# Designs tried in a protein design chat: VHH binders against Putative uridine kinase C227.14. Part 27

Target 1, 235 residues: Putative uridine kinase C227.14, of Schizosaccharomyces pombe (q9utc5)
Amino acid sequence: MALQVDAPDVSSYDELYNRAVELLKHQQRVLIGLAGGPGSGKSTLCAILAKAWNERFGSEIVKIIPMDGFHYSLEELDRFDNPEKARALRGAEWTFDADLFYSLVRLMKKITDRELYAPSFDHAIGDPVVDDICVEPKNRILIFEGNYLLLNKPPWSDACKLYDIKAYLPVEHSVARARVAHRHLVSGLCATEEEAIERTDRNDMINLTFVEKNMVTPDIVLQQLRLKTVKTSSL
Below, E stands for the ipSAE of ESMFold2; O stands for the ipSAE of OpenDDE; V2 stands for 0.75 times the mean of E and O plus 0.25 times the DockQ between their complexes.

## First folded at step 13 (VHH; framework vhh_7yz9_2)

Design x3 (from w6 with A96T; at its last look DockQ between E and O 0.71; V2 from the best seeds 0.69)
Fold by ESMFold2, look of step 13:
Structure x3 (fold): chain B 235 residues (1-235), chain A 117 residues (1-117)
Amino acid sequence: as target 1 above (235 residues)
Amino acid sequence: QWQLVESGGGLVQAGGSLRLSCTASGFTFRRYYMGWYRQTAGNEREWVAFITWGGKTIYADSVKGRFTISRDNAKNTVYLQMNSLKPEDTAVYYCTAIPEPGDYDYWGQGTPVTVSS
């Protein structure tokens, strides 16, 4: 007996999938740069796509490399000229080590026949973790995801020349604002709703606008994830 | 112009040890993997080992357990400690920064290692 539940409708992203698979016929590794501003839902989308595409292939062909592993550490921010400001505005483009990110993109493009490592970000401690993500030769599709991947500013713009596919996930500002404020409150970054909204307006919404005004042209503009009703077995 | 200078090669008996060094200049050392390759006459360069900017080490199967790569970011230097050497380890050894800094490739003279039976 079937049970009806809602599940993500990943078929809306078949164009991206098909372009990546076609490129795999000609090259060992395909790099996808997937950008979206704060509150766009890009991390959730990437996780859902990776799971669906890996299942479809029957192996871990997709690996996600989040840009958040390239935050300057808290220790590094404390060495800035104004550490209080740097911590308060963490998430702004200049609080990321863009040169290290570009070095990693070049590395992943060049070396495809052995394991390599990328940093991750530990949200519980609020800091990067070096060498935490293992990228293996079987990971033939790499999805880099983050706010600034398509930013028209070196070295981000230099990395754009290396992505095989540049994808962008837009978001309506009111939706982004609500999502980001909610995350700040439930994550404990802000203690009250008023504080969360003020931080969102002062920081995240500025960053979102900055991205929107300073992007290279993407190859594909993605739609927000939708759900569909599917049937499952009750046995 | 960035530069990599290898040293420490020589003649050694099978079963012996040798330590190679490579000093880097002209680029931000901490932002790169460092590595070693080796080459025999008439063949392409063969990868030996990488070390990440965070210090994690990665080795070719042929050298695992015998070779150790390390780095000293304060000295802009990468090392390769080679133990239990075999005649098939005979090659010219080159260090690398990965990916290559700047707009151009560079291969130095390398440092020759000969392992006698």
Scores: ipSAE 0.560, ipTM 0.815, lowest interface PAE 1.8, mean pLDDT 89
Fold by OpenDDE, look of step 13:
Structure x3 (fold): chain B 235 residues (1-235), chain A 117 residues (1-117)
Amino acid sequence: as target 1 above (235 residues)
Amino acid sequence: QWQLVESGGGLVQAGGSLRLSCTASGFTFRRYYMGWYRQTAGNEREWVAFITWGGKTIYADSVKGRFTISRDNAKNTVYLQMNSLKPEDTAVYYCTAIPEPGDYDYWGQGTPVTVSS
């Protein structure tokens, strides 16, 4: 069942694009902070936007930098006062190295004429991969994507000050819940649907609520992607 | 207090080698790129080499193949091994953390390198 992503609702995405392009007339690099809670679909959206914009520009003008790369490692979590809790609640705001993230954002803002590197997150390993994402001078639009990128809390809020555009992707809680639970199951993080749902409710939904209640005002609110299920006609 | 202390500079003959060191304090070293710049009298400071969190290295074309930047996070120290030195490498070398919390490069006092032909 190939999920054909209908052309993104033209209005908010085009607005985001136009804003970014307009800024590029006057600056070398544009930083977009795109926030959305767990299950918001922000990663998928960013991928779609990046592809579309890169095709439009004829080059890799867009680079996505996920916040997931800034998780504390499992080893680092084990150094917390309560390692068991830290691991159990991984994904909560405090389980990310916000200072490191802020450092990267500052770096990307300041240095535009040479290659830089950002961490990624390997879900199979369950840990960040240092220096895994190469950011090149040709990448003139950086999309930082994550749950807590627009938090009204330092150092996240300090990073927010550096974004040229603050974008927020809202999601209905029921949709988020279903998506996250499904992800937990499919990824093997949870062995059963029941476990997946429990984890979602205990962690991810709490985090979603936290994001919604503690975010700065975004510059643009993005619409959800409408996924059309294309029935692959059985040839 | 944020501090960077460079050392290892001196007089060396062309073709010689020097190893510069920079010890950092007052900030979380591992959360910053580290770099070396150099400056000659009357000129702007130019970047020489950067090292990422994970140890990836970036060099100016003028020093590629001759200089090696490295870091020891346990010692909060960044190094610059300079081989095959040329008179054109004569400068004051500065260590920096990138970026400083003030959103600018923080510099140490520098260490002078003189390469005599």
Scores: ipSAE 0.803, ipTM 0.899, lowest interface PAE 0.6, mean pLDDT 92
ESMFold2 (binder alone), look of step 13: mean pLDDT 79; pTM 0.794

Design x4 (from w6 with Y104F Y106H; at its last look DockQ between E and O 0.85; V2 from the best seeds 0.75)
Fold by OpenDDE, look of step 13:
Structure x4 (fold): chain B 235 residues (1-235), chain A 117 residues (1-117)
Amino acid sequence: as target 1 above (235 residues)
Amino acid sequence: QWQLVESGGGLVQAGGSLRLSCTASGFTFRRYYMGWYRQTAGNEREWVAFITWGGKTIYADSVKGRFTISRDNAKNTVYLQMNSLKPEDTAVYYCAAIPEPGDFDHWGQGTPVTVSS
């Protein structure tokens, strides 16, 4: 069953594109903060946008920088006052190094003429990978994507001030819940569906609500991707 | 208070070597790229080398192959090993945390390097 991603609802994505391109006429690099709660599909959307825009430009003009790379490491979590809680609630806002993220955003804003590096997150090992994402001068559109990028509290809010475009991807809670639970199961984070659902409700849905309640006003609200299930007719 | 203290400068003959050190305090060292700049009288300060959080290094073309930047997070120190020095390398060298926080000048006092012919 090949999930044909229907052409993104042309309106909000095109608007985002047009805004970014317009800014590029006047500045070397555009920073987009794309926020969405757990299960919002922000990572998938960013990948689609990056591919589409890169193809259009004929170069890797877009680089995605996930917020996940800014998780505190497991080792760092073990230094928290309650390590068990810290690990259990990993993914909550306070389990990210927001100051480091803010530092990176400032860096990407300031330096555009040389290669820079951002961390990624390896889900298999459960930790960030330092300097794993190379950002080059040709990457003139940076999309930061994550849960807490538009939070109304420092240092997230400070980083938010540096974005040229603040984008938000809303999601229905029921959809988010299903997606996240499925992800937990498929990734092996949870051994059973029941465990996956419990984890989703205990952590991810709380985080989603937190994002929704504590975000700055976005410049653009993006639509969800419409996934058409193309029934491959078995010819 | 944010502090950067450079050391290791001096007079050296062309072809010689120096090792500069910069000790940082008053901020979380590991959250910043560290870099070296140099400035000559009457000129703008130019970047020389940067080192990332993970230790990746970036160099100006003028110093590639001759200079090596490194860092010790445990000591909050960044180093610049300068080999095969040239008279053109004569400058005051400054350490910086990147990005600079706020509007404050976070430059140290600098350390002078003089390369004689």
Scores: ipSAE 0.791, ipTM 0.892, lowest interface PAE 0.6, mean pLDDT 92
Fold by ESMFold2, look of step 13:
Structure x4 (fold): chain B 235 residues (1-235), chain A 117 residues (1-117)
Amino acid sequence: as target 1 above (235 residues)
Amino acid sequence: QWQLVESGGGLVQAGGSLRLSCTASGFTFRRYYMGWYRQTAGNEREWVAFITWGGKTIYADSVKGRFTISRDNAKNTVYLQMNSLKPEDTAVYYCAAIPEPGDFDHWGQGTPVTVSS
């Protein structure tokens, strides 16, 4: 069986929207750091919120910048001291170019009057794409989203000093485990359910626990996304 | 130590060309946008161009189509090719890492460019 995120009630997240809009009265750009562990649904939530908030505001005021674009590329991981370990544990904090991410957050905070570019991640090839996301002056609310945005470790913790709002999307571990394992199967990263669960336990769940134990205090804890059991064609 | 060293400025006739260069040291060059700014006496420093870590270029309207920024990460160097120069391009040109490495700004000494009729 597969798990699906229930369509969230957008109004459950109005506190975040209202705080961001209030700040826009006094500053050109508002930066939101939205952290959530693997399986939390943070990317899905951010996409839903950005669409709804842009419609409510009447322009593309919200832009999402996923942390995924800051993975070291597979080629870069191959230059690590232990490339097999780096590839096997891809998704762990140290497999992201955190200094580049911090550089981008500083850049986006400082320069608000011209287009700038951020990398994205192409899930089909499994690697980052440089300069793929265009951030324009009209994008006055930037939502950075990822696993490690609130990690209490430099430079992630330095970036936390720049976010106007630190938000955390929690997830129950059993829910995260099921969702991540399913994602590994349907994406083709793993061939069998047993393999997907093993990968999830040895990598993603360790990363989730690491984040939970090493997080700076968020300004707001968001309502977790709900799941329901849905029928799938076959596993 | 962080350093930015500009060169290539000089005197040139209107319609002419110059190529500026800026060599960087003391920080991880590939992790920064690089850029050029210019300043005339009595005025604030004006943005000219940025180049991303991936090589995409962004220009001020006043120089679009005439100036080209480029970078060579192997040499820690950023360039500004200035073509079809006009007298209003006369300024001291500065390169910059954006955002600044660490807690303070990195400005070089600049390289003066004078465009005469």
Scores: ipSAE 0.645, ipTM 0.855, lowest interface PAE 1.5, mean pLDDT 89
ESMFold2 (binder alone), look of step 13: mean pLDDT 79; pTM 0.792

Design x5 (from w6 with W53L; at its last look DockQ between E and O 0.84; V2 from the best seeds 0.77)
Fold by OpenDDE, look of step 13:
Structure x5 (fold): chain B 235 residues (1-235), chain A 117 residues (1-117)
Amino acid sequence: as target 1 above (235 residues)
Amino acid sequence: QWQLVESGGGLVQAGGSLRLSCTASGFTFRRYYMGWYRQTAGNEREWVAFITLGGKTIYADSVKGRFTISRDNAKNTVYLQMNSLKPEDTAVYYCAAIPEPGDYDYWGQGTPVTVSS
């Protein structure tokens, strides 16, 4: 069943594009903070946008920097007052190195003429990979994507001040719940559907609510992608 | 308070070597790129070398192949090994965390390097 991603609702994405391009006329690099709770589809959206924009420009003008790379490592979590809790609730706002994130956002804002690096997250090992994402001068649009990028709490809120565009991707809770549970199962994080659902409810849905309640006002609210399930008729 | 303390400067003959050190305090060292700058009298500070969180290095063309930047996170220290020094390398060398907190300039007093012909 090939998920044909229908052409993104042209309106909000085009607006985002147009805003970014307009800014590029006057500045070397544009920072986009794209927030969405767990299951919002923000990662998929960012990938689609990046591909589309890069194709349009004929170069890798867009670079995505996921917030996931800014998780505290498992080792770091073990240094918390309650390591078991820290690991269990990994994905909560406080389990991310917000200061590191803020530092690198500042860096990316300040330096545009040199290669810079951001961490990625390796899900297989369950830890960040330092300096794994290369940000080049040709990457003139940086999309930071993550759950907590638009939080009204420092240092996240300080990072927000550096974004040229604050974008928010809302999601229905039921949709998010289903997506996240499925992800947990498929990724092997959870062995059973029941476990996946439990984890989703205990962690991810709470985090989603937290994001929704504690975010700064976005500049643009993005629409969800309409996924058409094209039944590949077995001809 | 953020603090950077440079050391290791001095007088050296052309072709000689020096190793500069910078010890950082007052901030989480591992969260920042570290860099070296140099400044001569009457000129603007110029960047010399940067080192990333993971230890990747970037050098100005003028020092590439001669200088090596490194860091020790356990010691909150960044180093600059300077080999094959030239009179043109004469300057006060400053250490910096990148990005700097706020609009503050370098916190350190710098360490002078003089290369005699």
Scores: ipSAE 0.782, ipTM 0.888, lowest interface PAE 0.6, mean pLDDT 92
Fold by ESMFold2, look of step 13:
Structure x5 (fold): chain B 235 residues (1-235), chain A 117 residues (1-117)
Amino acid sequence: as target 1 above (235 residues)
Amino acid sequence: QWQLVESGGGLVQAGGSLRLSCTASGFTFRRYYMGWYRQTAGNEREWVAFITLGGKTIYADSVKGRFTISRDNAKNTVYLQMNSLKPEDTAVYYCAAIPEPGDYDYWGQGTPVTVSS
């Protein structure tokens, strides 16, 4: 039986939208830092919100910039003191190029009158793709989303000073564990349920706990996503 | 402490060409966009060209088609090839890392370019 998040009611997130729109009366660009741990459903939620808000507005006012593009490349990880550990624990805070992330957050806040580019992550090649996300002046609401956006550790904490809105998407640990383990099986990262759970516990759940214990206070805590049972044909 | 050193300016006749260089030190060059700005007396600096982390280029309308920005990450150097120069291009040219490393403004001495009629 496959697991997935329940389709969120977009109106449950109107507080976030309304805060962003109010700020647009005073500034060209609004930066939202949206944090959520592994298995929270943050990428799915952000995609749904961006689509709905862009349709409502009639143009692409919202652009999503996932933290995934700021992974160190595999080539860079291979230059770490312990490359095997770095690859095995990819997803931990220290496997991201946080200085690059901070540099680009500053860039996107400062330069609003021309196109700019941010990296993305291509899961098929397993590596970041430089200059893959185009940010245009019409993209007046930027949602940065990822595990560590609200982490109370430089330079992540320095980036928090630049977000206009700090949002957090919580997740119950049992839900996160189930969802992440399922993802590891479906993606082919793990061959068995036992392997998927073990990997989830030794990596993803540690990262979730780390974030929860070391997070700056968010401006808004979002409604968490719920598990939904799916039939085999929906897998 | 990070630094940017511009060179390559000079006097040239209208229609001519110059190539500017800017060498950077003291920061991780590959993490920053690089750009060129120019300034005439009594006016604010205006941007001329940006180059992204991956080498995409973005130009002000006034120079598009005539100027080419490039970067060499191995040499920590950004270049501006200026062709078909006009008297209106006369200015002091400055390079910049964008955003500024270390959260403070730094402008080098610049490199003067004079285009004579």
Scores: ipSAE 0.705, ipTM 0.874, lowest interface PAE 1.0, mean pLDDT 89
ESMFold2 (binder alone), look of step 13: mean pLDDT 80; pTM 0.810

Design x6 (from w6 with T28E; at its last look DockQ between E and O 0.74; V2 from the best seeds 0.73)
Fold by OpenDDE, look of step 13:
Structure x6 (fold): chain B 235 residues (1-235), chain A 117 residues (1-117)
Amino acid sequence: as target 1 above (235 residues)
Amino acid sequence: QWQLVESGGGLVQAGGSLRLSCTASGFEFRRYYMGWYRQTAGNEREWVAFITWGGKTIYADSVKGRFTISRDNAKNTVYLQMNSLKPEDTAVYYCAAIPEPGDYDYWGQGTPVTVSS
């Protein structure tokens, strides 16, 4: 079942694009902070936007930098006062190295004429991969993507000050819940649907609420992607 | 207070080698790129080499193949091994944490390197 992503609702995405392009007339690099809670679809959206914009520009003008790369490692979590809790609640705001993230954002803002590196997150390993994302001078639009990028809390809020555009992707809680639970199951993080749902409710939904209640005002609110299920006609 | 202390500079003949060191204190060393810059009298400071958190290295074209930057996070120290030195490498070399929280590079006092032909 190939999920044909209908052309993103032209209005908010085009607005985001236009804003970014307008800024590029006057600056070398544009930083976009794109926030959305768990299950918001922000990662998928960013991928779609990046592809579309890169195709439009004829080059890799857009680079995505996920916040997931800034998880504390499992080893680091084990150094917390309560390692069991830290692992159990991984994904909560405090389980990310916000200071490191802020450092990266500052770096990307300041240095535009040479290659830089950001961490990624390997879900199979369950840990960040240091220096896995190469950011090149040709990458003139950086999309930072994550749950807590627009938090009204330092150092996240300090990073927010550096974004040229603050974008927020809202999601209905029921949709988020279903998406996250499904992800947990499919990824093998949870062995059963029941376990997946429990984890979602205990962690991810709490985090979603936290994001919604503690975010700075975004510059643009993005619409959800409408996924059309294209029935692959059985040839 | 943030502090960077460079050492290892001196006089060397062309073709010679020097190893510079920079010890950092007062900030979380592991959360910053470290770099070396150099400056000659009357000129702007130019970047020489950067090292990422994970140890990836980036070099200016003028020093590629000759200089090696490295770091020891346990010692909060960054190094610059300079081989095959040329008179054009003569400068004051500065260590930097990138970026400083003030959105600028934080520099040490510098260590002078003189390469005599």
Scores: ipSAE 0.841, ipTM 0.920, lowest interface PAE 0.6, mean pLDDT 92
Fold by ESMFold2, look of step 13:
Structure x6 (fold): chain B 235 residues (1-235), chain A 117 residues (1-117)
Amino acid sequence: as target 1 above (235 residues)
Amino acid sequence: QWQLVESGGGLVQAGGSLRLSCTASGFEFRRYYMGWYRQTAGNEREWVAFITWGGKTIYADSVKGRFTISRDNAKNTVYLQMNSLKPEDTAVYYCAAIPEPGDYDYWGQGTPVTVSS
C-alpha cells in the first residue's frame, strides 16, 4: 500500500502562471504580490510554484522575496518607546519596515539589468540579514510573499500599484489557528499547546483578521493545496 | 524638496585619483540605494556604481577595480573614490538615489571630472 497525493485544483495556479508568462512577452520583469495570512501556507505554495515554473522554463526565472526580511531588527525594536510591547507583538504590521519594502519594490521594478540585493530573515537568530537575497536579470518573475502585501494602507497600498499581479491565498481561521499554534510549539517559541494557542490568538489571529478587513481586491484568489491519501490495491 | 549635491570634481592627470562626495537632503537616505552616474556631451547617462542599504557595492564593468563607492548614513553622504583614472573617465558625475524619491527624474548640476593625457 502506498500513499498518493491527490491532484489538487490547480486552475488558479495555472491562471497565475499564464498571466505572468503573457506579460513576459512585452516586459523584462513581472512582479507578483502574493499575500496570505499567518498559517495560510503561502511560503510552501510559493516554493512549490517557483520550483515548477523554473523547471518549465529551464532556468531560474522565478525569485521569491519574502516580506519577513523587512522586519525591524531586534536592535531597532529596542529603540521603540515600548520595546517589550514591540517584541511581544512582533509580526504586527507596524513591526515591519514598510517604507524599506516599498523602496525595494520600486527598485526591482525599475532596475532589471544588473544584480540587486534584498534582505532575508535568519530564523535561527530571529533577525533580518541585510543583502542576503541576490536578484539577477534572469529572475524575470519576482514573487513577493507576506502577510501585508495587499494591505490597503500606505505604503503597502502604494506597492500594490506596482505589482503586475495581486494574488491572495485565503485560509479558514480554524486551520490557520491550528497551523500557527503547532508551529509555535515545534519551534520552541511556546512550551505547551495551551501557551501556543494563547499566543496565536493574541497576536497571529489578530493580524490575520486585520489583513482580511483591510485588503486591496486581489486579481487572483488562489486555492489551498490539498493532500489526500489513496490506497493502491494489489493486482 | 529633496536634493542631491555633488562635489569634488576637477582636472587630474591620467593615472591620478579623485574623491567625489554627494550630500542628500529631503528624503530618508538610509532607505535608498545610492549610486553614481556619468555623462559626456551627446550621450546618455552611464551607470557607474550602486551601494545598497547594507553597504554592498555593485560596479559597472568599465570601472570595476578602479572605483570604490561608499556611504555614511549619519552624514547623508555617498562617496566615489576614483583611482587609476583614464581619459575616457572624463565626464560630469551625478549621484542618485535609487529608486528616485520623486515621481520624475531630477539631476543636479553634477561635478565635472576631466582626465588629461
Scores: ipSAE 0.602, ipTM 0.835, lowest interface PAE 1.7, mean pLDDT 88
ESMFold2 (binder alone), look of step 13: mean pLDDT 80; pTM 0.805

Design x7 (from w6 with K64R; at its last look DockQ between E and O 0.81; V2 from the best seeds 0.74)
Fold by OpenDDE, look of step 13:
Structure x7 (fold): chain B 235 residues (1-235), chain A 117 residues (1-117)
Amino acid sequence: as target 1 above (235 residues)
Amino acid sequence: QWQLVESGGGLVQAGGSLRLSCTASGFTFRRYYMGWYRQTAGNEREWVAFITWGGKTIYADSVRGRFTISRDNAKNTVYLQMNSLKPEDTAVYYCAAIPEPGDYDYWGQGTPVTVSS
């Protein structure tokens, strides 16, 4: 079942694009902070936007930097006062190295004429991969993507000050819940649907609410992607 | 307070080698790129080499193949091994944490390197 992503609702995405391009007339690099809670579809959206914009520019003008790369490692979590809790609640705001993230954002803002590196997250391993994402000078639009990028809490809020555009992707809680639970199941993080739902409710939905209640005012609110299920006609 | 202390500079003949060290304190070393810059009298400071959190290295074209930057996070120290030195490498070398919490890189006091032909 190939999910044909209908052309993003032209209005908010085009606005985001236009804003970014306008800024590029006057600056070498544009930083976009794109926040959305768990299950918001922010990662998928960013991928779609990046592809579309890169195609439009004829180069890799857009680079995505996920916040997931800034998880504390499992080893680091084990150094917390309550390692069991830290692992159990991984994904909560405090389980990310916000200071490191802030450092990266500052770095990307400051240095535009040489290659830089950001961490990724390997879900199979369950840990960040240091220096896995190469950011090149040709990458003039950076999209930071994550749950807590627009938090009204330092150092996240300090990073927010560096974004040229603050974008927020809202999601209905029911949709988020279903998406996250499904992800947990499919990824093998949870063995059963029941376990997946429990985890979602205990962690991800709490985190979603936390994001919604504690975010700075975004510059733009993005629409959800409308996914059309294209029935692959059985040839 | 943030502190960077450079050492290892001196006089060396062309073709010689030096190893510079920079010890950092007052900040979380592992959360910053480290770099070396150099400056000659009357000129702007130029970057020489950067090292990422994970140890990836980036070099200016003028020093590539001759200089090696490395770091020891356990010691909060960054190094610059300079081989095949040229008179053109004569400068004051500065260590930097990148980026400074402020708007600019934090610099040490510098260590002078003189390469005599």
Scores: ipSAE 0.800, ipTM 0.899, lowest interface PAE 0.6, mean pLDDT 92
Fold by ESMFold2, look of step 13:
Structure x7 (fold): chain B 235 residues (1-235), chain A 117 residues (1-117)
Amino acid sequence: as target 1 above (235 residues)
Amino acid sequence: QWQLVESGGGLVQAGGSLRLSCTASGFTFRRYYMGWYRQTAGNEREWVAFITWGGKTIYADSVRGRFTISRDNAKNTVYLQMNSLKPEDTAVYYCAAIPEPGDYDYWGQGTPVTVSS
């Protein structure tokens, strides 16, 4: 699912850019941990920034690594004590393989001189795809993005010690609720607006609150995106 | 508490083959890349090959096309099949979990490989 945004001014994020570029003068790779709750627009923002920064440099200096690839697979969730609950609440912190994510962050920090691979998430299949994202030495700025990147709970909090920059993208709760419910309708996950709101309240909004109450202090709090609500009949 | 044990080295003529094995314990094997390095006396360890969680393989230029890394997650074992061996492949070979499990680096005894001309 894509969110529509009002045409954001990329220069509003110059502090993040300038800090990353300054670090690149003295180190091969910069790791950015960019957290934002459900409905914050973090994936859309990261895509916009990566495109702008890569165009400026004339090469793919920025690579985005979404946390989505670190979901436990549906097969793995089926091995949980309560598989119905695990599937119903997918997106909650405990439905991600946090240890694998931490292993990836450590790997990308340590090894910068050859290609490496990270998993992605295929929304059409609804499952992770192993080894789908190639990270090359030219990718000198890695942006990890997801809900729990700044969570003050091991191993997420251990990964925070490895990010060069910790960034947080806030979202107002009523805006997040509306955006996420709309996403559930457009994707076909929910058939009605009432169903979409109920699902959003029982899962996504709980996850947003959990993040807000349990995060480490970010280095930068980013300007909230103004995201448009798209029509439910649009698709 | 975690351990890597290499085996399978020996003496072989140029053009020959060897298969190295490395058995791991004390960490969740599937969550790590596994790899092989090699070292000659007085030199730094040289990277040889990696294998990802999903089985994708990555090789140093010097061994590409001649060596094959593989893993068996059920046995906590990584292998290096070395074909078309050259005298410059002579070294002590070490396996590694990448990144290292726990707080400290660990290198086993390695397994020596000698390729005679």
Scores: ipSAE 0.627, ipTM 0.847, lowest interface PAE 1.6, mean pLDDT 88
ESMFold2 (binder alone), look of step 13: mean pLDDT 80; pTM 0.802

